Miniprotein binders against Uncharacterized protein slr1840. Designs and how they scored, part 11

Target 1, 371 residues: Uncharacterized protein slr1840, of Synechocystis sp. (p73408)
Amino acid sequence: MRQILIAPDSFKGTLSAGEVCQIALDVLAPEFDCVAHPLADGGEGTLEAIANNLDGQWQTVRVQGPLPDQTVDACYLWLPQEETAVIEMARASGLPLVPVGEHNPEIATSYGTGELITHAARRGAKQIQLAIGGSATNDAGLGLLMALGWQFLDSQGQSVGWGGQALGKVAEIIPPVLNAFPQVTVLCDVTNPFYGANGAAQVYAPQKGADPAMVQRLDQGLRHFARVVREFDGFEINFPRAGAAGGMGGGVAWALETKIESGFTAIAKLTQLEQAMAGCDLVITGEGCFDHQSPQGKVVGGVLELAKKINKPAIIVAGQCQLSQTVLPNVLKIFSLVGPDMPLEKALQHPQTALKKRLVQVKQYLIQSQN
Key: E = the ipSAE of ESMFold2; O = the ipSAE of OpenDDE; V2 = 0.75 times the mean of E and O plus 0.25 times the DockQ between their complexes.

## First folded at step 2 (miniprotein)

Design t2u2 (from h3e with E11L Q14Y E35L N38D K39F Q42S Q45D E46Y D49R K53L Q62L E69Y; at its last look DockQ between E and O 0.01; V2 from the best seeds 0.00; counts 0 for: pae E 22.9 > 1.5, pTM E .711 < .8, other shape alone 2.769 > 2.5, placed apart)
Fold by ESMFold2-Fast, scan of step 2:
Structure t2u2 (fold): chain B 371 residues (1-371), chain A 82 residues (1-82)
Amino acid sequence: as target 1 above (371 residues)
Amino acid sequence: DSQKDLQRIALELYKLLEQARDIIERDGNYDQAQLVLDFAESLIDYARRLANLHNDQDLIELVNKLLDYLQRLIEQVREKLN
């Protein structure tokens, strides 16, 4: 019996990666021996994909939201066998939590993300995977670190408080007496340094609500904090990736000695994707909208690169494709949910039906190809 | 849950904006950045169509307000491509 690995991303807004896998199993399993391996790239659907692969347990915690007077119910994933917690900072400190018109990176805090780390540590986590995309913050992780017991004081010996506005006030750093925390790995797909023309504030603060004057104040704050850190212990915080999540990449690398990995690489490694693929004859992958050069192609692209490396053929199932499809060297066929017989609105109303229809065509293609 | 799905799409859109800005400022690869922004606009279209399938008119209005905001952010990044 032919062995098929079903390794898709989510179909944004319609189907989770797990749902895509289940529909594929329902269609293909009677004729083929199928293995489900739902994936993500550190963004949308990441915790759900990992939970599906590794028997994860959801933990819901009431924490500080990105705005000072806001609390949110944020969940993270606990993996008891791996003694690992997977935390998506945007669930506690992300832009989607901020009402339109209230975005302000001078006051937005990452404190709630630190509360999730604290909860996971108390749960028994030995390792934390921290996805930092979509942050509302430009506080260099100060809020997160404060939740972990770090103190940042101004020239008067008082706490600097929260938000990107606090960075320029830091005169003294006091680490926690006991710094026994899990190993943290940051999942990050941007390369920006901590400060400067290509830094956290200049590049990302505008989408977090900053006008040009605020961007300059935030960048100055990051520069000031970098100087204070260098004077504190000699650490150079201005490195590539340090600018991620408003400087959190730099702040946690300094304070928590984190590793930084790309999202897909970390998830593929955690879920043993290459080993799963090696055990199969072909892979079926997909996503909601496919262009082989788009960022949404990161999961599909990563799967295709692994398949090529270990000489496995691939089939792509995409929700919506551009007008012309290109043929890739190791790809047998590309199937699109949206087509002449399936308009976009119908596919969005009945995504399970649309996907099942295309998977029946995949099944027919595979049966014909055996002959 | 459509509300959770739309929230996840919003997160993805913010991440795409982060990636487009990184490409522009780090590499100056405007063709690659344009592909990212084109995809982001495709996701907004997807989200608008998804929102219009809801029976909750108040939810539809709130979602469209967010998508309009995100579309304006995409246009701000496109200004850097000129």
Scores: ipSAE 0.545, ipTM 0.851, lowest interface PAE 2.0, mean pLDDT 86
Fold by ESMFold2, look of step 3:
Structure t2u2 (fold): chain B 371 residues (1-371), chain A 82 residues (1-82)
Amino acid sequence: as target 1 above (371 residues)
Amino acid sequence: DSQKDLQRIALELYKLLEQARDIIERDGNYDQAQLVLDFAESLIDYARRLANLHNDQDLIELVNKLLDYLQRLIEQVREKLN
């Protein structure tokens, strides 16, 4: 009997990584021993992936949502043994929290994410892993920093307010007097700088509801804020990865002396993925990329790289995959959810059925390979 | 320097207390108000140290009023969460 590690990303928009694991366990279980190890890349599913692999305590906090007149219940994961809190920015300041038609990064605030950090600090956290994917904001973390006690004032001495619209107004920065916060590590994989052609506003603000004129205003606001920060303490905020989450990467790096780490790498280390994989004979990984234009995701790539390193064979299950097995020599076979017997529209409407169908084929492949 | 820091943190505390009061009055969300008050409470020890250092009667009175305000809001939230 083979022991199989099921180590997938979520199938974005259809199935969580945990749901993928459960379907695989249900399909494979009597004939194969399976170990669930759901993963994430620092985006929306990060807390669930960690909670499946470690003893954690969910904390629910009522905080400021992305819109100024909105409150939300946001969860984070408290890991008491590690003295670590894992916080997903998107649960307090994420794009999914904004109603359709109200997407506006000039107004959206990161304040609620700062409130989560404050709560975690009071709980005793010495470290915070901050996943910043899926944000609604382009405020450079101003809201977050205001929740931690920073003041940002305009030329008239008044608060600049919230949102990306505030960035261009900043004339004076007043840090909090008490600056004893937990060590914050930002989890992200994007390399975008703070501003410019490849910056936060130009590349990502359109997805958050910005039209071309708003994108230009947001980019100029980021440039202005970078200048004010440089004048304040000499910090050069326009570095690679600083543009993540609407400039959050740069803002917290500046204010909190944080480090930025790959989301997959941080999660894999925290959940001990290598140890789990070493104990198995085979790895099944996958992702829900249904867009044939999209490159291979960071979770799948990271799992395959690790599997290659420790000489473990792998099977890939994906929404639509055009990778060749010859490109990935440790990959035994690739199964795509979409095919002649499962058209794209049907797979999107019935993702559990599509995945189950392919996992049955994986099971048949594995049984036949033993004969 | 210390007097300037005390004035600044007193302003921060006042804004946090006003925010908590508004959350109580506008939303009735006592859990959210408690979060803001908990943050304000983490700053209070520093404000009290600075007030003692300055020996400025107006600053001492201001800090004491902020402490009393904080305590009253904490008690209001505690009574509602029972």
Scores: ipSAE 0.000, ipTM 0.127, lowest interface PAE 22.9, mean pLDDT 83
Fold by OpenDDE base, look of step 3:
Structure t2u2 (fold): chain B 371 residues (1-371), chain A 82 residues (1-82)
Amino acid sequence: as target 1 above (371 residues)
Amino acid sequence: DSQKDLQRIALELYKLLEQARDIIERDGNYDQAQLVLDFAESLIDYARRLANLHNDQDLIELVNKLLDYLQRLIEQVREKLN
């Protein structure tokens, strides 16, 4: 066993997936031939993980921010060989871009994300991977679609404007004249429907600054919009995952006839994880959940599933793992960063040192196993 | 082999539930219990995906029923934490 695939997630708040890979390469080489394959779940660090795996070019575009009076410089990743753009909506329409105290999903717009898509299309994108986590918006992607040339009119034939407040005013839908858009894949891990008790507004609008009354208004707006869409072309927008990013999942799926995939699945396909794994004898994966909340992260779980599918053994290096190695298919051993020799506090303060220490143990284990 | 894997996961889920209960009853550490339950839920999701890798519909159905039961148990424990 000489060829090892290093396919970790980020260690949230401490190490990027790329940094984890580099540490693993430094420890395991030259005794083992290692291939770095940093992964992400479609959340924070997704663009960086992809950029580390593929020859990508960063594109910076000045676009509309989440607030009407706001402009932002947003970056996306252009992959010229794949003719693919990877866009994180959070870079244009994200919650962190809204100043403290100004969070308002009734006025927040996704328009800037649509501008990024337009820029990517003009750049020659045939495909767009759209990560929609971390949104400030509950506008069902209305702003994004407006940037792409869609018109949404009220009962008086005027534009409904921007934000979640616009949804309940939509009376007429006018599609763009030119429908030649690249194929968009929405990266989403939530299963929330468009509206209702588990819908976009009820579940996610509070964290975006909505009070209970605003949540009700937004939910009614989503319900109204769903009805108008149904009347327009018969599409049922109230399906699982449609509620993602304040209804953007549903709005984009409807208007652009797109697929919604898990972030991990999309990234794994884009970066050809299965092919890389098939060429290796062993997979080392891991996640930096120093908190108990990171069970088998979406990345680690996805890697293990794939490893099982193609009969590759795996090793897990995790911040903290309560699972026995015996319960996970094809897992040879689990290494925890935190242990008697490495308290949690120390691991958090010195994540590189903690990881290196465990990787040395992994190396020793692998050498002993060959023997 | 797949059935054995799923059985092992199920056993681990029961252990996690017991651990969560013990944390609540002995330590009163609700935060730690929530973390254990979060992990259990993630393991359920993983088990569902693993089951779906197999073409045995009867096995998938059986596993899903078991996982649904375990999910309900997790929810019941969470309700006691609130």
Scores: ipSAE 0.118, ipTM 0.584, lowest interface PAE 2.8, mean pLDDT 88
ESMFold2 (binder alone), look of step 3: mean pLDDT 79; pTM 0.717

Design t2u3 (from h3e with Q14W E18L K39I Q42Y Q45E E46L D49F N52R E69M)
Fold by ESMFold2-Fast, scan of step 2:
Structure t2u3 (fold): chain B 371 residues (1-371), chain A 82 residues (1-82)
Amino acid sequence: as target 1 above (371 residues)
Amino acid sequence: DSQKDLQRIAEELWKLLLQARDIIERDGNYDQAQEVLNIAEYLIELARFLARKHNDQDLIEQVNKLLDMLQRLIEQVREKLN
């Protein structure tokens, strides 16, 4: 019996990776041995994808939200066998937690994310996987670091407080007395530097509520903080990836000496994707959009490269595809949900039906190609 | 990269719509669903502002068409809140 690994990303806005796997199992499992291995890129669905692959314990903690007078119930995933916690900063410090009209990266704080790290450390975590997508913040991780015991003081010797507005006030840095924390790995797929035209504030602050004047103030604050860090210990914070999550990528790399990995690489390693794929004859992967301008998504691209490395054939199921041919030697065929028989609007309204229809075609292709 | 920012906002809008639907289906908490939809409306206006600053007029048109579709979906969900 042919053994198939079902290793998709979510079809963003329509189907979770787990839902994609379940539909594929329902269609293919009668004729093939199928193994579900839902994936993510470090963004939406990351904790759920990991929980589906590993025995995890959900931890809910009441923490500081992104706004000063806000508390939120945020969950993270505890993996006892791996002694690892997986934390999505957006669950404590994310944009969706801010009510309409109150988005303000000058005020929004990452303090709650630091409280999740502290809770995980107390639970016994030796490793933390920190996904930093979806942030409401432009505070360079200052709030997070304050929750871990770091102090940032202004020229009067008082705390600078929270938010992106605090960065320009920092005159003195005091590290915590106990500076031994779990090893933190940041999941980051952007290359933006800390400040400048392609930096955290100019690229990402507008979506967090910043007008042009505020963007300029935030960028100035990031530049000031970079100077203070350089004076403190010689660290150059303005590197590729440092701009992620309002500069948090830079802040935690400096203060916590974090490792930085792509989201897919970290998740694939943690869930043992290569080992799962090696045990199968074929991999089916997919995502919502696979087009000429972005020929490979992060998850699909990573799966295809891994499949090529270990000489496994692959099939792609995508919401939309503009390619006329296979792009890699190991890709057998690409199936698009959208086509002459399934317009985009109909696929968006009935995504489970659209996906099932294409998976039936995948099944027929596999049965016929066995000859 | 303004195009990447617009794509992220579009992805977040879809996520908020699914979140509002799920809140209604699981909990029947219309007030909480309304709050999520209010955030989605703010992000649509922000995305329109960013699209107007983009140098590529064809991409602006494509983004606006997607945002109009998402806004119609928000309105459909909101009508069911009654």
Scores: ipSAE 0.000, ipTM 0.117, lowest interface PAE 23.8, mean pLDDT 81

Design t2u4 (from h3e with Q14L R21Y Q34E E35L N38M E41D Q42Y Q45S D49L N52Y Q62L E69W)
Fold by ESMFold2-Fast, scan of step 2:
Structure t2u4 (fold): chain B 371 residues (1-371), chain A 82 residues (1-82)
Amino acid sequence: as target 1 above (371 residues)
Amino acid sequence: DSQKDLQRIAEELLKLLEQAYDIIERDGNYDQAELVLMKADYLISEARLLAYKHNDQDLIELVNKLLDWLQRLIEQVREKLN
């Protein structure tokens, strides 16, 4: 009996990666020895995907929300065997937590994300995986760092306070004594620098509620903070990826000496994906939309690259697929949920049914190809 | 009353850190010290949040001083238990 690794991304807006795995197990497990390995790219569904792969304990903490007078209940994932916490900053400091019409990156703070890190350290974390997508903030991680004991003072010796507006006021930096602090790895797939035309404020502040004048003030604040950091210890904060999450990528890389990795790479390492794949004869992966000349998903692309590296065949199950004459080197077949027997509207309304139908076809294909 | 809550938490934190210090230095009971330090670690996060909400620089400095002490005691205990 073939050993099959089921390693999909979510089908965005319809099925979680875990749901995709469960449907695949229900169809394939009676005939094949299947291992579920749901994946994510560091965005939506990341904590759920990791929890489905590892023995994870959900932690709920009451923390500071993105707005000064807001408190939120935020969850993170504790992995006791790995001594690792997985934190999504958006759970404490994210745009979805801000009521419609109240988005304001000049006042939004990342302080609550720092409280999650502190709680994880108290829990015994030796490592923290910090996913920084979905931020409401443009504060370069100042709030997060304040929660960890950093002080940022203005020219009068007073705290600069919270929010992106605070960056332009920083005149003095006082670091805490950092003892046995957890190693932080930031999960980030954007390449934007800290400031400038392609920087944090210019590219992302508008979606967080900034008008053009506010964008200019925020960018000037980031430039000012970069200068102060450079004067403090010589660190150049304006590097590719530093602009992620309103400059948090840069701020934590500087202050906590973090690694920055792609979300897929970090999750693949944490869940031991390559080892799991090596133990199988074939991998089935998938996502909501796929073009086999130019894969759109980071997860499917990463799985295929790993499969090619270790010479494992792959099957792709996609919600929609553009037909092409190009054959991918190690891909046996691509199955699309949408087809002559399953119109797009039907697939969107009944995604579980559509996926199950295609997995039955995958099963038939595999039975016929057994040696 | 947030100001009274902040003062109470700061006083409790100082008491817990002094208790942990005495246990470590005088009794050598590192397991007991760890329990006290875990409680202090929990409260210090709340104290810091309140200090920042009040934007009180003196309280922020006090809480950060207590955090530095807490971190040193935690490191000392973990080194001895390992």
Scores: ipSAE 0.000, ipTM 0.314, lowest interface PAE 16.4, mean pLDDT 85

Design t3d1 (from h3e with K15Y Q42F E46L N64L K65R D68A Q71W R72E E75L)
Fold by ESMFold2-Fast, scan of step 2:
Structure t3d1 (fold): chain B 371 residues (1-371), chain A 82 residues (1-82)
Amino acid sequence: as target 1 above (371 residues)
Amino acid sequence: DSQKDLQRIAEELQYLLEQARDIIERDGNYDQAQEVLNKAEFLIQLARDLANKHNDQDLIEQVLRLLAELWELILQVREKLN
C-alpha cells in the first residue's frame, strides 16, 4: 500500500488547508495510507494549519488593539510539547481590526502583540514563532517592546507614547532590567529595508492609511530611530527584511536578537515536514491558484523543492494552472480544479465538489500507475 | 455583534481590493499589491467563518463575487512579477 503525504496550502478564500486535507483523506483512504500535513506561508491560515498538524491549545487574551482606545480579544496557539507559542500579530495589531476610515499608522500601536508575547512567556513558552503579516502599524515594534518592559523617552525624559509618530521623538532607550524572554523567530517573506524608497513607510504605509505627507514623516521617524539605535549599541537596523510590519522586523531583531525566516521554512521545521515526507512514497500538494510562479516560492514551491531534494515524486492539485507539466522534473501530474469541464465561477461556487472531483481523478491516476 | 462585524468586514474587503487595483493601475507596484491582496484573503476567511455561523446566503453570494475579483487580481499580479 503506497503511503501518501497530503501537504497543501489553503485554496485562497475557498478552502482551508485543513479542509483540503480532509477531502483528500475521504477520497484516497482506505486504498492508500494517507498522512495529512496542512501548511501555510506565515499568512492567512497559519495558526489553523499548525493546530491541525500539532496538538495546539488556543489561548484567548484581552489586549491592546491597534488604536489607542481599543481593546481586542486576540488568540494565539500554545504548543505545550514543543514549549512554543505561535503568534499572529494581525490578531492583536492588524489592519482588519481598524474600521474603514480610521486607519492611521501614525497612531496605530503594536503594544497588544507584545502583551501576547508576555502571556506566552508566562505560560511557559521557550520559543515564539511570530508571524508579522497584516500589520496596521508603522511603529518599528516600539509598542511591542514597551509591553516587554523597554522604555523609550523623549528629550524631556517622558515616554514617547505609541504609534509611528513616536519614532521621531526617541532620545533615550532604557532596556528592561529583566530581559528574560523566549527566543523569537519572525516569519516574514518580504525583503524591504527599514527606511528609504523601498522601506517600510514608502512601500506599505499608504495601505495603512498614510497620505504622501504622512509617509514622509513616518520614513523620517524610522531614519531617526535607526540613528538612535546605532548610537545606543552600534546596531545597524537598516537591513533587508527589517522593514517588515512597519519596521517591526528590524526593531525585534535589534531588541530581542531574533532571527527572520521565511514563513514556509519556519512552519516546515516546526511541523517536521521533511521527516513526514521521507516516510511517504509520494506527496500531494496544491493551492487555489497555481501558475509558473508557484514553483519559485511559498508553500507549493517549498514542498516541491523539498520533494526534489529527497527524491520524492509529487502530484499538484491546484485551483487554476497555466504551467506545463514537463517544466517540473519531480511532478508526475498536475490536476486543475478549473478547466474546460469546470469554469472558474462553478469552482468558486462549489469548491468542495470541484476538489473532490479532481481527487477522484488523482485516485484513478494512482491506481492506473501500477503502484 | 457578528452581523455588524460581517458588514464591516465586507466593506473593508471591498476597500482593500479597490486599493490593490488602484496600485496596479497607477503605479504598477505589484509587490505592494500582493501585500494588500494577502490582507484581503484574511478578511475573506473571517467573512466565511462568520457567514457559516449565521447561514447568510446573501453575504455568501457577495463573498463569492469578491473572491472572483481577488482571483483575477492575483493572476494579474503573478503574471507581472515574472
Scores: ipSAE 0.000, ipTM 0.417, lowest interface PAE 11.7, mean pLDDT 84

Design t3u1 (from h3e with K15L Q19F E46L N64E K65L D68A E69L Q71E R72W E75L Q76Y)
Fold by ESMFold2-Fast, scan of step 2:
Structure t3u1 (fold): chain B 371 residues (1-371), chain A 82 residues (1-82)
Amino acid sequence: as target 1 above (371 residues)
Amino acid sequence: DSQKDLQRIAEELQLLLEFARDIIERDGNYDQAQEVLNKAEQLIQLARDLANKHNDQDLIEQVELLLALLEWLILYVREKLN
């Protein structure tokens, strides 16, 4: 019997990676020996994907939400054998936590994410994997750092407070007396610098609720904070990737000396994806939208590159596939959920049915090809 | 009629996806790319208005899916313009 690894990303907004795996198992397992290995890119579904692959303990902590008057119950994953905590900032400081119509990056704070880091450190974490996708914030990680004991004061010697609006007020930086925290690795797939035309505020603040005037104020605040950091210890915060999560990439790299890795790379390493793939004859992977002309920084792209490295064929199942003339050397076939027999609105309303229909076609393809 | 409104937004999203692909094929058509981004922002507002108007869990889930696709489209167009 052919051994098949089912290694998909989530179909964002419709199906979790775990749900995709379960549907694939239900369709394919009678004819093939299947192994589920749900994946993520450091965004939506990251904790669930890791928990499905490793023995993890869910920790629920009541923390500060993205809005000043908000508290949220946020969970993170504790991996005792690895002495590692996996934290998604979006669960404490994310855009999905903000009620529709209340998005505002001038006031949104990352403080709650810092409280999760503190909790994990007290739990005994030696390593923290921090996924910074889906942020509601443009505060350069200021809130997170305040939760870890850093103080940022204005010209009057008072705390600058929370939110992206606070960055332009910073006049003095006071680090905690004992700055001993677990090693933090930031999971980041964007290359944006801290400030400027391609920076955090200009590129990402609009989706977090900023109008053009707010974008300009936020970018000015990031520029001011960069100057203050440079005066404080000579650190140049305006580097590629520093703009991730409203400048948090830069802020934590400066303050916590973090490593930065692509989300897929960190998750693949943590879950031993290469070992799982080596034990199989074929990989089935997928996501909500696939562009095989440019698989860079994507889960599907990472799976395909790894499969090519160890000489494994792959099949792609995508929610919506972009037209491409590029032939991928190890890809046998691409199946799209949306097509002439499945219009977009029908796939959106019945995603499980649409995916099952395509997986039945994958099954028939595999039976008929019999390689 | 929330289901009819949702269908209309989904149909407009389909048209925007086709338009975005056309822009990518033509590479460097910044006026049309800006039109796609402006229309996507309008659809986000319509989807948010739908979510704010109703307290139906199934409808909210459908709106969240639509918002995720619209956010994907915005990021996709911005990436291709770089």
Scores: ipSAE 0.000, ipTM 0.123, lowest interface PAE 22.6, mean pLDDT 81

Design x1a (from fx1 with T6F E8L E42R T53Y T55W E86Y K88L)
Fold by ESMFold2-Fast, scan of step 2:
Structure x1a (fold): chain B 371 residues (1-371), chain A 92 residues (1-92)
Amino acid sequence: as target 1 above (371 residues)
Amino acid sequence: SKVTIFVLITVDSPEEAKKLAEEIKKLAEELAKKLGVKVEIRVEVRGNTVRIYIWIEGSPEDVEKFLEELKKLIEELAKKYGAKVYVLIEIE
């Protein structure tokens, strides 16, 4: 019997990666030996995908939200066998937590993300995977670091407070003693530097509520903080990827000596995707972004690259595919949920039915191709 | 008692940082030997900064004596090098 690895991303707004896997198992498992391996890219659905691959324990912590007068119940995933915590910063400090009309990166703080890290460290985590997509903040991780015991003081010796506005006020840095602190790996897929035309504030602050004048103040704050860090310990914070999550990538790399890697790469390593794929004859992957063609997505792209590396054929199931003249190596066939028999509106309203219909066609294709 | 000490020292140049790191490590190890205290010392140089981590285990009295003498040592070296110093002490 043919061994099939089902390794999809979520179908954004319709089905989780786990739900995609379950539908595929229901259709294919009677004829094929199937292994479910739901994936994510470090963004939405990351904790759920990892929890489906590994026996994880959800931890709920009451923490500081992105706004000063806000508290939120934030969940992170504890993996006892791996001694690893997986934290999505957006669950404590994310843009979706800010009410419409109240987005403001000058005051939004990452403090709550630091509280999650503290909780995980006290739990006994030896490693922390920190996904930093979806941030509401432009504070270079200052709030996060304050929650870990770092002090940032102004010229009068008082705390600079929270938010991107605090960066330009930092005159003195006092680090905590971090005894036996876990290794932190930051998951991010942007290459932006800490400051400048392609930096955190210039590129991402507008989507977090900044007008042009505020963007300039925030970028100036990041530049000031970079100088203070250099004077403090010689660290050059303005490197590619340091701009991720309003400069948090740079801040935690400096303060916690973190690794920074792509979300897909970190998740693939944590879930042992390459080993799982090597044990199968074929990979089925996919995504449900209806305005993109596969393999534009990071997960589908990563799965296809890995499959090519270890010489495994792949099938793609996508929400919508545009006509393409590009030939993909080792891809046997691409199936689109949207087609003449399934209009976009119906696929969005009945995603389980649409996916099941296409997986039945995948099954028929595979049966015919075995002969 | 178990105590962790973190010292961050900033000097004017990377060359001075390297010299300071070697001098501090030697003097701190000599102090530990003199006082009969079990100590682990890690020294890191980054640019013009020196980061010193000291893990110390001993009786409360011996630990206190070590901390007092270490503070004097750091103050003398900071004056010699014209350095900025941050010292954090965590007691179990």
Scores: ipSAE 0.000, ipTM 0.298, lowest interface PAE 12.7, mean pLDDT 84

